# VHH binders against a6qnr0: the designs that were tried, part 6

Target 1, 346 residues: a6qnr0
Amino acid sequence: MRLVHLDLKGAPPKVCYLSEIFPLFRALGANGILIEYEDMFPYEGHLRLLRAKHAYSPSEIKEILHLATLNELEVIPLVQTFGHMEFVLKHEALAHLREVARFPNTLNPHKEESLALVTAMIDQVMELHPGARWFHVGCDEVYYLGEGETSRQWLQQEPNSKAKLCLSHMEAVASHMRARYPTTTPLMWDDMLRDIPEDQLSGSRVPQLVEPVLWDYGADLDLHGKALLVEKYRKSGFSWLWAASAFKGATGVNQSLTPIEHHLRNHLQWLQVAGSVPADTLRGIILTGWQRYDHFSVLCELLPVGIPSLAVCLQALLHGDFAENVKARVENFLGISSLEEMSFRR
Below, E stands for the ipSAE of ESMFold2; O stands for the ipSAE of OpenDDE; V2 stands for 0.75 times the mean of E and O plus 0.25 times the DockQ between their complexes.

## First folded at step 1 (VHH)

Design g5 (framework vhh_gefurulimab; at its last look DockQ between E and O 0.01; V2 from the best seeds 0.00; counts 0 for: pae E 24.5 > 2, placed apart)
Fold by ESMFold2, look of step 2:
Structure g5 (fold): chain B 346 residues (1-346), chain A 125 residues (1-125)
Amino acid sequence: as target 1 above (346 residues)
Amino acid sequence: EVQLVESGGGLVKPGGSLRLSCAASGRTFSTYAAAWFRQAPGKEREFVSAITSGGSTTYADSVKGRFTISRDNAKNSLYLQMNSLRAEDTAVYYCAADLYGSGWYPTSRSDYDYWGQGTLVTVSS
C-alpha cells in the first residue's frame, strides 16, 4: 500500500480542495491516506475543549471520507496517545496529566485518567471511522518519559525501566483498541521501540497487538541498519511492518539538495530497503507530508506547494526508479515543465 | 460533607422505564460534575453516563439512545431516565460527583470522590 499522509495540524484544507486532490493522489499511485487530526477533529462532550474553533464539523468529516471512498483511497486515522499531546495537555484542566508538570508534550502513563482520556479520544474518532482496518495511535517522540515525579519513584524499584514503562502504556492503549475494535489493527511509530532489546520486545504483548511504522526521512538511509532493524522486529513477533518516508517538510537545513531532490532520494533509499528484506515484510509505505511538527511550531510549506514533490515521490515508488520517462509522466500529469531544470542522475 | 442519596430503583419488566434520582446535600449540583455508574453481581463497576457543570453529556454505548442524564439545579438533584430496559441493565446504580467540578474523565472511577450507597434496578419478566 502507498498512503499519503494528510497532516491537518494548523491549516486544514477546505473540503472542496480535497475533492480536487484526492483524484490526483489516486492517479499518481496512492491507494490510501493517513489523516492526522490533532485538534481539527470535532470532539464533543467532555472532550469539547480539545477541538479548535475552526475544526471540521462531523458532516465535513463524513464528506471527506466519502471523497476518499469515491477515489479508492483507504483511510487510516491518526490520534496521538502518548507523546505530541500538547494540544491536549496545554489546557489547565488536563495539565495534571503531564509526565513532567512544566512540559505539555507527554502524557503521564501512570494515571488511570490518562488511559481513560486517550481511549475516549480514540472512541470518538472511531465513531466516524467505524470500518477502519488500521488506526494509528502515534506514540512517537515521547519526550521526558521517565522524568516525572511518579515515574522517577516507579523507576527506583527493580526491575522497572523506561522500556517497561513505554511498553506498558503502548500495550494498554493497543489492548483497548483490540478489545473494543477487534477488526482494527493499531499502528505505532517505531522510534520509541528501536533501542529496546529483542528479548524485552518479544517478552511484552506489544508485537501481538500492533504493527510498527519505521520512519526515516533522510536523503541517505543506513540500508544495512534498516534491514537489521526489520529482522529484529520480525524476530520479536511483529507480523507486519510499515515504512514511512517524507514528501514535504523534514529536510533539515541541508543546503546541498533542493527539497524535491532530498525527498526523491529518501524514497529511492526506501525502495532499496524494501528490496533487501523478505517479500511480504512491509505492508506499505506512508509518504508523510508534515504541515506542523508539533502544536507550538510554525507551519511547514502548505500542501499545494508540496504537490510536485508528492508526484515525483509516488511515481518513483510506483515505477521503481525516476528515469527520464517517469519524469516526463510527472511533468505531463502536473502540466508543468519545472522538472526539466532538475537533475535526477542515477 | 457532600452526601449523595440515590432513589428510584426497583423491579421492572423488560421494555419498561425507571427514573433514578440522586439528591446532593452540603453543596449545589450546579458546581459539580456528576455521573452514574452501575455494578452487576460479580462484575466491576462500569460507567453509565455523566454530565458536566457546563451541561455536556456522555453515555456508554450500551445505553446510548435509551438512557438520559439530567440535572435540576433548583432541586439540587441528578437524574437518570432509563427507557427500554433490558435484562442486562440489572445492576446496582451509583451516583458519583467529582470534588473539583471538572468532569473531564467520565469513564474513570478515580475522577469521582463522592459516591452514593447505590440503588438496585432489577429487570425481570
Scores: ipSAE 0.000, ipTM 0.087, lowest interface PAE 24.5, mean pLDDT 84
Fold by ESMFold2-Fast, scan of step 1:
Structure g5 (fold): chain B 346 residues (1-346), chain A 125 residues (1-125)
Amino acid sequence: as target 1 above (346 residues)
Amino acid sequence: EVQLVESGGGLVKPGGSLRLSCAASGRTFSTYAAAWFRQAPGKEREFVSAITSGGSTTYADSVKGRFTISRDNAKNSLYLQMNSLRAEDTAVYYCAADLYGSGWYPTSRSDYDYWGQGTLVTVSS
């Protein structure tokens, strides 16, 4: 699969804009979307406090899903369940669930109420996504894990470790999801798994429950290192893996490339990784579009700026390269005479 | 509807050469990617080589430098030139096509919508 990631933090696009963008995604070669809701999801009941004032309504979510269906785009919702919990843990009523009292980033995995909270969030999102085949539970950048008082005390006991703590929460979330939604497979970002040894991973139930998403947004990937990491995950018992690239927002490593050249190179490097790993290992690639704002202007990069990069990257993935004929197809699709007019260089 | 038909298989001595062909029938065969897979006796089906619509090629490490994949879009045909054949190359060779751009992963079996029935290649003295 080729998924476009929609980061809805801050200002969500109006449904009418999505009615124009979804056909464009499909025409460019996407066959799914990863929707990262955060506080833009219309949480209700005891979770109503998580809902931003201008969040989508339930009827708007249903319309978005209808538009995705019309355009043959598989929808995968994303709900953070461990790290990146600021929109949840900033609330005074939920501050007691923080791993570290001063920081709203990470959920305390030792509290039964923590699992009850994230399970309730998953349930409400799943209620509006009844046919979801995959559901992304986040679990990236779990900052300060192990640094809370409860965790520090727990870690003093042999044989407890941060890896065991991390895997236990992941297993709890994924197990509840698999039990309640047996046709839905949880996805997780892989960064918290990268440094965990193969024997600890295979000793947990996590590999049987989730499909990890390996992300790297660089223009120059360590191809051999990626192949070894994939091999570690396979030997640990993971059945399927996903890749994640970026079509906007991540251009820090190679300053000599334009943004479009950087993202194109990132995707071509991921194609090389795919070619170097065993067959039936990678299920798809997620083209991440992290929400960014110009320092001098509050602008979403997806609609006015991100589309040329997305077109180049999706077409490169669809055709397996970015030769002159593919470049010409993108130029024609965007209605421009040359990508060089947009500071693109091959 | 499209059907893929492989040909060119047979018995060859070690060090010999064979050229496999795969032809499409039933509809216009415009594919985003096409590939060769093989299955040796008692083993799982493995990736051999792939070619994209633009002509970019990928090869399994075991065949790099010995096998060459190519296509002729005007004839809706895919080819595999196999040189310096070894006993370990003995397998049923399958043609596969990603007609709808269903997958991004050129070495994944699940990315290919259409498959041939296979052609046997035997390398023996």
Scores: ipSAE 0.014, ipTM 0.371, lowest interface PAE 8.2, mean pLDDT 84
Fold by OpenDDE, look of step 2:
Order: sequence, then structure tokens, then C-alpha cells
Structure g5 (fold): chain B 346 residues (1-346), chain A 125 residues (1-125)
Amino acid sequence: as target 1 above (346 residues)
Amino acid sequence: EVQLVESGGGLVKPGGSLRLSCAASGRTFSTYAAAWFRQAPGKEREFVSAITSGGSTTYADSVKGRFTISRDNAKNSLYLQMNSLRAEDTAVYYCAADLYGSGWYPTSRSDYDYWGQGTLVTVSS
């Protein structure tokens, strides 16, 4: 699978614009979309406070999903459930659920209310995404985990560890999903797992519950390191893994233009990784398109600006390289005479 | 209905050559990746070679330098030229095609949505 990530933070696209670009996504080789909603989801009831003033309506969500279906794009929703919780924990009413009181980014994993909150979020999103085969629960960049008052006390007790704390919350979230939505597999960013020993991973239930997404946006990937990481995860009990590249929003917090060459290299490197690991290990690749680094940050390059990069990256993945014939295809798709004129080089 | 039909298999001596063909009917497979897999008795089906829609090719280490995958879009066919055949190459060879663009990497068996019935290749003295 090749999924295009739509980050709705800060500058969500209009539905009419999505109707225009979804056919292009499909034509370029995408067969899915990862939608990161954050405050753009029309949460209801006690979760209504999470909604941005310009959040999509339920009807708009339905329309987006319909458009995706029409263009043979499978939709995977993403809801943050551990890190990157700013749009949730910034609210005074929910501030007591912070791992560290002064930071709104990380959820306190010790509180039952924390789990109840994120599972309620998942449930509301799933309600509008019936039949979703996958659901991304985030869990990347869980900063300050273990530094909260409760965590510090908890960690002083043997055999407790930060890894156990992290895995415990992940397991709880994933277990909720598996129980309630048995045909939906949770996805999770892998960064918090990378340094956890194999025995601790295998000793947890997380490998049986989730498919990790290995993300790296660099132009020079450590191929051997990636292969070893894949092996570690496999040995730990993960049946399927995902890769995640980037086509935009990964080369500067306030980037205005997209360095296409950088992202092309990133994708070609991921192809090399895929070629170096056993078959039927990586289920697919997510082409991430970050709109901003977090809820409070400035915008990266906008989606329209990133489209040429996306085209290059998707076509490179589809064809296995970026030879002249592929370049010509991209130029034709984009209706441009020269891709070099659109390239931002640092 | 889309069908893939393999041909060209048979008995060959070590060091010999065979050329396998796969013909697609009902729909062309030139748009997306196509591949050859093989399954020896008592073993799992394994990747042999693939060709992407752009013409990029990949091979299993065991067949590199000996096998060549190619496609003819006009004939809606996939080929596998097998040279310097060895006893360990004995297997049923399957043609596979990704006709809907659902595949991720060409070596992944699960990413192919259409399969032939296979053709037997026996390498023996």
C-alpha cells in the first residue's frame, strides 16, 4: 500500500479541493490516505471542546470518505493517544491529565480518565469510519514521559521502567480497539519502541496488538540499521510493519518550499530498505505530509506546494526508480515542462 | 474475468535453459508490477523476480545473473528467461500480477492480487 498522509493541523484543505486532488493521488499511484484529524474532527458531547471552530462537519467527513471511495483510496484515520496531545490537553478542563503539568503534549498514563478520554476519541472517530481496516493511534514523540509526579513515584518501585510505562499505555489503547473493533488493526509510530529491548517488547502484548510504522524522513537512511530494526521488531512478535517517508513538512518547522530532491532520496532509500528485508514484512509505506510540527507551531509548506513532491515520490515508489521516463510522466501529470524549475534545492 | 496462464515449463538438465511465459487475459498487467514466484516441494512459495510498471527489475539473490524477467505490453505477457539452471531451481513457477496498484514492494507475495496456476520446472540429470 502507498498512503498519502493528510495532516489537518492548522490549514485543513477544503472538501472541494480534496475532490480535485484525490483523483490525482490515485493516478500517481496512491491507494490510501492517512487522515490526521486532531481538532478538525467533529467531536461531540463531552469531547466537543476538542473541536476547532472550523472543524469538518459529519457530513463533510462522509463526503471526504465518499470521495476517497470513488477514487479507490482506503482511508486510515489517525488519532493521537499519548504524545502530541496539545489540542486536547491545552484545555483547562483536561489539564489535570497531563504527564507534566506545564506541558500539554503528553498524556498521563496512570489515570483511568486518560485512557477513557483517548478511547472515547477513538470511538467517535470509528463511528464515522465504519469498516476501517486500520486505525492509527499515534504514540510518537511522547516527551517527558516518566517525569510527571506520579510517574516518578511509580518508577522508583521495582521492576517498573519507562519502557513498561510506555508499553502499558500502548497496550491499553490497542486492547480497547481490538476488543471493540476486532476487524480493525491499530497502527502506531515506532519511535518510542526503538530503544526498548527485544525481550521487553516480546514480553508485552503490544507486538500481538499493533503494527508499528517505522518512520524516517532523512535523505540518507541507515539501511543496515533499518534492516536490524525490522529484524528486532519481527523477533519481538510484530507480524507486519509499515514504513513512513515524507513528501513535505519534514525539512524545517517554517519551511515555505518543498525540497523535492530530499524527499525523492528519502523514498528511494526506503525502497532500498524494502529490498533488504524479508518479503512480506513491510505492508506498505505512508508518505507523510506534515502541515506543522505541533499544535502551537507555525505552518510548514502548504499541501498545494507539496503536490509536485508527492508526485515525484509516488511515481518513484511505483516504478522503483526515478529515471527519465518516470520524470517525464510526472511532468505530464503536473502539466509542467520541467520539474527542475519547481525544485527547491538547499 | 482476469486470468494468468503460465507456459514453458518442463524437464531440463543442469546448466540448461528455459523460457517461461505468462499470458494475461481479460485485463492488461502492463500498468502495474508483475512477478514470478516459485514453490518447491515441501517449501514455501518464494520470490524469484519482479518487474515494475516502469520497467525496473528485481531478482532474488539465488537467481541473480541467471534469470531475466521481461514483459511485452503489446502481447500482454510476462517472461522469465532462465539460464544456467540448477537442481535447486526445480519448482512450480507462478506468475503474479498487481492489476490494481495495491502493491507496495515487488517482492511481497501478499501485494499481488492475481496468480496463475503455475508451470512445473524440473532440473535433473
Scores: ipSAE 0.510, ipTM 0.802, lowest interface PAE 1.1, mean pLDDT 94
ESMFold2 (binder alone), look of step 2: mean pLDDT 79; pTM 0.809

Design g6 (framework vhh_gefurulimab)
Fold by ESMFold2-Fast, scan of step 1:
Structure g6 (fold): chain B 346 residues (1-346), chain A 120 residues (1-120)
Amino acid sequence: as target 1 above (346 residues)
Amino acid sequence: EVQLVESGGGLVKPGGSLRLSCAASGFTFSSYAAAWFRQAPGKEREFVSAISSGGSTTYADSVKGRFTISRDNAKNSLYLQMNSLRAEDTAVYYCAAGRYYGSKSPYDYWGQGTLVTVSS
């Protein structure tokens, strides 16, 4: 599959705008979307404090899902359940669930209330996404895991380790999903799994419960290293894996490539990785479109700024390369005489 | 006071079946993961099966397809249905409960065990 990631935090598109761009995604070769709601989801009841003032209504969510269906786009919702929990843990009522009291980014995995909170969030999102085949539970960049007082004390006992703590929480979240939604497969970002040895991964239930998403947004990937990582995950018991690239976001200050050239190269590198692993290993590629450089910033780029890059990247993935004929096709589709006109537009 | 009390152990012939029960009290059982462990004479304690608070299950390779773990939160009870029993299944079976699910997860509460003997 080729999924477009929609980061809805900070400046989410209006539903009427999505009605214009979903047909465009389909025409460019996308066959799904990964929707990261954050505080734009209309949480209710005891979770009402999590929704932003400008959050979508339930009827708007239903309209978005209807538009996706009309355009043959599979919808995968994303709810952060471990790291990137700032929109949740910034609230005074929930501050006691932080791993480290001063930092709202990481959930304390030792508290039963932590699991109750994130599973309640999952359940409310699932109520509006009936029939979802996949659900992304986040779990990336769990900064400060193990640094809280409870964790430090727990880690002093053999055979406890940060890896066991991490895998235990991931297993609890994924087990809840598998039990309550048996036709929905949990996804999670892979960075917290990368350094865990094969024997510890296979010793947990995580490989039986989730499909990891391997992400790397660089213009030059370590192709051999990616192939070895895929092999480790397969040997650990993971049945399917996903790749994730980026069609927009920070590309670095001292680079010789334009932003579009950077992202195009990233996608061509992922095609090489896909070609080097066994067939039926990678389920698809998620083209990520991050809106913010940090989670407290209100400054973000709107999705429309990244559309030329998305067009280039999706067409390169669809055709397996970006030769002159594919470039001409993208130029005609965007209604421009040359992509060089757009190479300096974000 | 937290208590886990196992029952249902006994003598059974190879190929037979047995159902173990574990009664939980003194805590909110429905919020906890639960597991069965066993210890055969002269051997280390080993994992048998676990069930999450939501009902997801996992099994040791030696019992897959023969044993079934289940729970009844309304009755604060955990069960282990053991079919096609073998002599190697002879052990004291322990009920355990903890905040996290899995074969490698720590469990906070333990029962005193119930003896299962499989012999002709």
Scores: ipSAE 0.000, ipTM 0.099, lowest interface PAE 21.9, mean pLDDT 84

Design g7 (framework vhh_gefurulimab)
Fold by ESMFold2-Fast, scan of step 1:
Structure g7 (fold): chain B 346 residues (1-346), chain A 122 residues (1-122)
Amino acid sequence: as target 1 above (346 residues)
Amino acid sequence: EVQLVESGGGLVKPGGSLRLSCAASGRTFSSYAAAWFRQAPGKEREFVSAIYSGGSTTYADSVKGRFTISRDNAKNSLYLQMNSLRAEDTAVYYCAAELTYYSGSYLPSDYWGQGTLVTVSS
């Protein structure tokens, strides 16, 4: 699969803009969307405090899903359940669920209320996504895990470890999904799994419950290291894996390559990784679109840098390269004379 | 419209057990978070326990290990199993079909019944 990631932090695109963009995604070669709602999801009841003032309504979410169906785009929702929980843990009422009191990014995995909170979030999102085949539960960049007072005390007892703590929470979240939604497979970002030895992964239930998403947004990938990491995951018992690249927002400031050149190289490197692993290993690739600056604008304006980059990257994945004929095809799709002109506009 | 009816309260000796029930009409508990609250004589209403649409649960520190919340979606009912009851558990118990977590407490969007009285005394 080739999924476009929509990061909805800050200002959600109007549904009318998505009605124009989804056909374009399909035309460019996408066959799915990973939607990271954050506070744009219309949480209700005891979770109402999590929704932003201008969050989508339930009817708007249903309209978005209808538009995805019309354009043959599989929808995978994403709810952060461990790290990157600032939109949740910034609230004074929920600050007691932080792993470390001064940092609002990581959930304390020792509290029953923590699991109750994130599974309630998953359940409300699933109510609006009843046919979801995959659901992404986040679990990336769980900073400061093990550094809270409860965790420090827990870690002093044998045979407890940070890996065991991390895998325990992941298992609890994924087990909830598998039990409640048996036709939905949880996904999670792989970074918290990378340094866990094969024997510890095999000893947990996590490989039977989730499909990890290996992410790397660099212009130059460690191809050998990626192949070894894939081999470790397969030997640990994971049935399927995903790759994740970036089409915007991941280049950093003051790079020597243009953003489009950086993202294109990232995708070409992932194609090399895919070619070096067994054919039945990767489900697909997620083209991530992190909000760095404002890359979503009104569709009646000139195409933002994010859209030309997405077009380049999707077409490179679809055709297996970015030769002159593929470049010409992208230029024609976008109605432009040169991609170099677009690169200069940043 | 939606209506909740609590039952199961009564007089019980310290160390005893009671099971409270809340029957719903007009909507299903599987679509909403549901909770138990209580109000002791002379005190404000306080949170006791909640169960979320997916079945995950949470408890007030004062009742952890003694009380168990559950629901039966087929019967559209919410339950609270109360074990090892103490004099401090004496209160009118209310069920709520929707709640908001705010400023360290769960706040019901509405109270859906008259409540059921639990008295723990000799």
Scores: ipSAE 0.000, ipTM 0.095, lowest interface PAE 22.6, mean pLDDT 81

Design g8 (framework vhh_gefurulimab)
Fold by ESMFold2-Fast, scan of step 1:
Structure g8 (fold): chain B 346 residues (1-346), chain A 121 residues (1-121)
Amino acid sequence: as target 1 above (346 residues)
Amino acid sequence: EVQLVESGGGLVKPGGSLRLSCAASGFTFSNYAAAWFRQAPGKEREFVSAISWSGGTTYADSVKGRFTISRDNAKNSLYLQMNSLRAEDTAVYYCAAKRGYSYYPSGYDYWGQGTLVTVSS
């Protein structure tokens, strides 16, 4: 699969703009979207405090899903359930669920109320996404895991470890999904799993419950290291894996490549990784597009800054390379004379 | 080959009830969203109700509260229970299916031949 990631944090694009952009995604070779709603999802009831004032309505979500269906785009919703919980844990009413009181980014995995909260969020999102085959539960960059007082005391007892704490929460969330939505497979970002030894991973139930998404946005990937990591995950019991690249937003502070060159290189490197692992290993690749949708809310006809990069990257993935004929096709599709003159930084 | 066969149509009096069935063959029905559409004489085909593979449902405003869509994946079957039937419900009813997560009223690729429902006194 080739999914386009939509980061909707803080500024949701108008539905009329999505009606134009989804056909474009399909035309460029995408066959799915990963929607990261954050506070743009219309949470209700006791979760109403999580929604932004300008969040989508339920009818708007239904219209977005209808547009995706019309354009043959598989929709995978994403709800953070461990790290990156700022939009949830910033609220005073929920601050007691923080792992560390002064930082609103990590959920305390020791509280039953923590699981009740994130499963309620999942359930409300699933109610508007009936039939979702995959659901992404986040779980990336859980930087403060183990630093809370309860965790510190728990970690002092053998045989407890940060890895076991991490895996126990992941298992609890994924088990909820598998039990309540047996036709939906949870996905999660892989960074919290990368350094966990094979024997500890295989000793948990996590490999039977989730499909990890291996992310790396660099222009130069450690191809051999990625192949070894994939092998470790397969030996641990994971059935399928996903890759994630970036078409915008993740170029780093010091680099000599233009943004489009950086992102194209990233995708070509992921194609090399895909070619080096067994054919039945990767379900697809997620092209991540981090929050820079300022002009989406201006005019439906105004092209977003990220579209040329997305077109280049999707077409390179679709054709397996970015040779002159593929480049010419993208230039023709975008109505431009040369990609070398494109700039997304200024 | 994908095949959908409707049954259960007939003549019924206003206020009566009727249950339509759709038998699916040639594919794993549980992986498909399914829907009922209808077409009255001289009218365009209109959406009636849809159900996702996970059981989520949606209904046209004109039938909400009166019709109930359901599925039985073990029997590869789709059903439409029609209650409180009105003269305006008279139409040929079509079973439709599409692969994918969405049950919304567009993009259906597979269609049955239809079954006639006549509501008259």
Scores: ipSAE 0.000, ipTM 0.113, lowest interface PAE 19.8, mean pLDDT 84

Design g9 (framework vhh_gefurulimab)
Fold by ESMFold2-Fast, scan of step 1:
Structure g9 (fold): chain B 346 residues (1-346), chain A 124 residues (1-124)
Amino acid sequence: as target 1 above (346 residues)
Amino acid sequence: EVQLVESGGGLVKPGGSLRLSCAASGRTFSDYAAAWFRQAPGKEREFVSAINSGGSTTYADSVKGRFTISRDNAKNSLYLQMNSLRAEDTAVYYCAAGLFYDSSYWEPSLYDYWGQGTLVTVSS
């Protein structure tokens, strides 16, 4: 699969704009979208406090899903359930669920209320996504895990470890999904799994419950290291894996390539990784479009700025390379005479 | 997994009474929180009353003192005794059940299983 990631934090696209770009995504070779809602989802009832003032309405979500269906785009919703919980844990009523009192980013996995909260969020999102084949539960960058008072006390007992704590919460969330939505497979970002030994991973139920998404946004990937990591996950019991690249953002501080060149190289490197792993290992690739906290996030222009990069990257994935004829197709599609000129406009 | 079937609806005059029943099949009902919701013509579903697995009850302000929710776990059944019925109580009444740990029993999204509904008409 080739999924376009929509990060709705801060400056989400209007539904009328999505009606124009979904046909473009399909024409460029995308066959799905990963929607990261955050506070743009119209949470109701006891979760009403989580929604932003300008969040989508339920009818707007249904319209977005209808537009996706019309354009043959599979929709995968994403709800953070462990790290990146600032939009949830910033609220005074929920601050007691923080792993570390002064930091609102990580959920305390020891409290029953923590699991009840994130599963209620999942359930409300699933109610508007009937028939979703995959659901992404986040779980990336779980900073400060183990540093809270309850966790520090728990970690003093043998055989407890940070890996066990991490896997126990992941297993609880994923088990809820598999039990309640048996045709929906949970996805999660792989960074919290990378350093966990094979025996600890296989000793948990996580490999039977989730499909991990291996992300790397670099222009040059460690191909050998990626192959070893894939092999570790396969030996741990994971049935399918996903790759994630970036079509905008994440270019780093030592940038010798233009943004478009950086992202194109990232995608060509992932094609090499896909070619080097066993068949039936990678289910698809997610082209991430992360919202950056800069002037674009304020202006609601982040996705339109990334369209030329997205076109280049999707076409490279679709054709297996970026030869002159594919480049000419992208230039024609975008109505430009040269991609080199466009790269200075982002 | 759980199937819910409502019964007991019908036509009643203002000031009258009706008792609605909801029969659960499939998994054991005793583990579930259960609720009654209603939907009047042209309106959205609204909360009426709920009872948790422990037997604690809650009511919408519009029905408090007139309606009584109860359950019989041995019979896998939920009941709603409706007294002093008013024209504005006219609606299709739905039985709902869910396994959750939240106290927000009025939220439809917390309930996984729903019956087909039974019509209650309060009219002359």
Scores: ipSAE 0.000, ipTM 0.085, lowest interface PAE 25.4, mean pLDDT 84

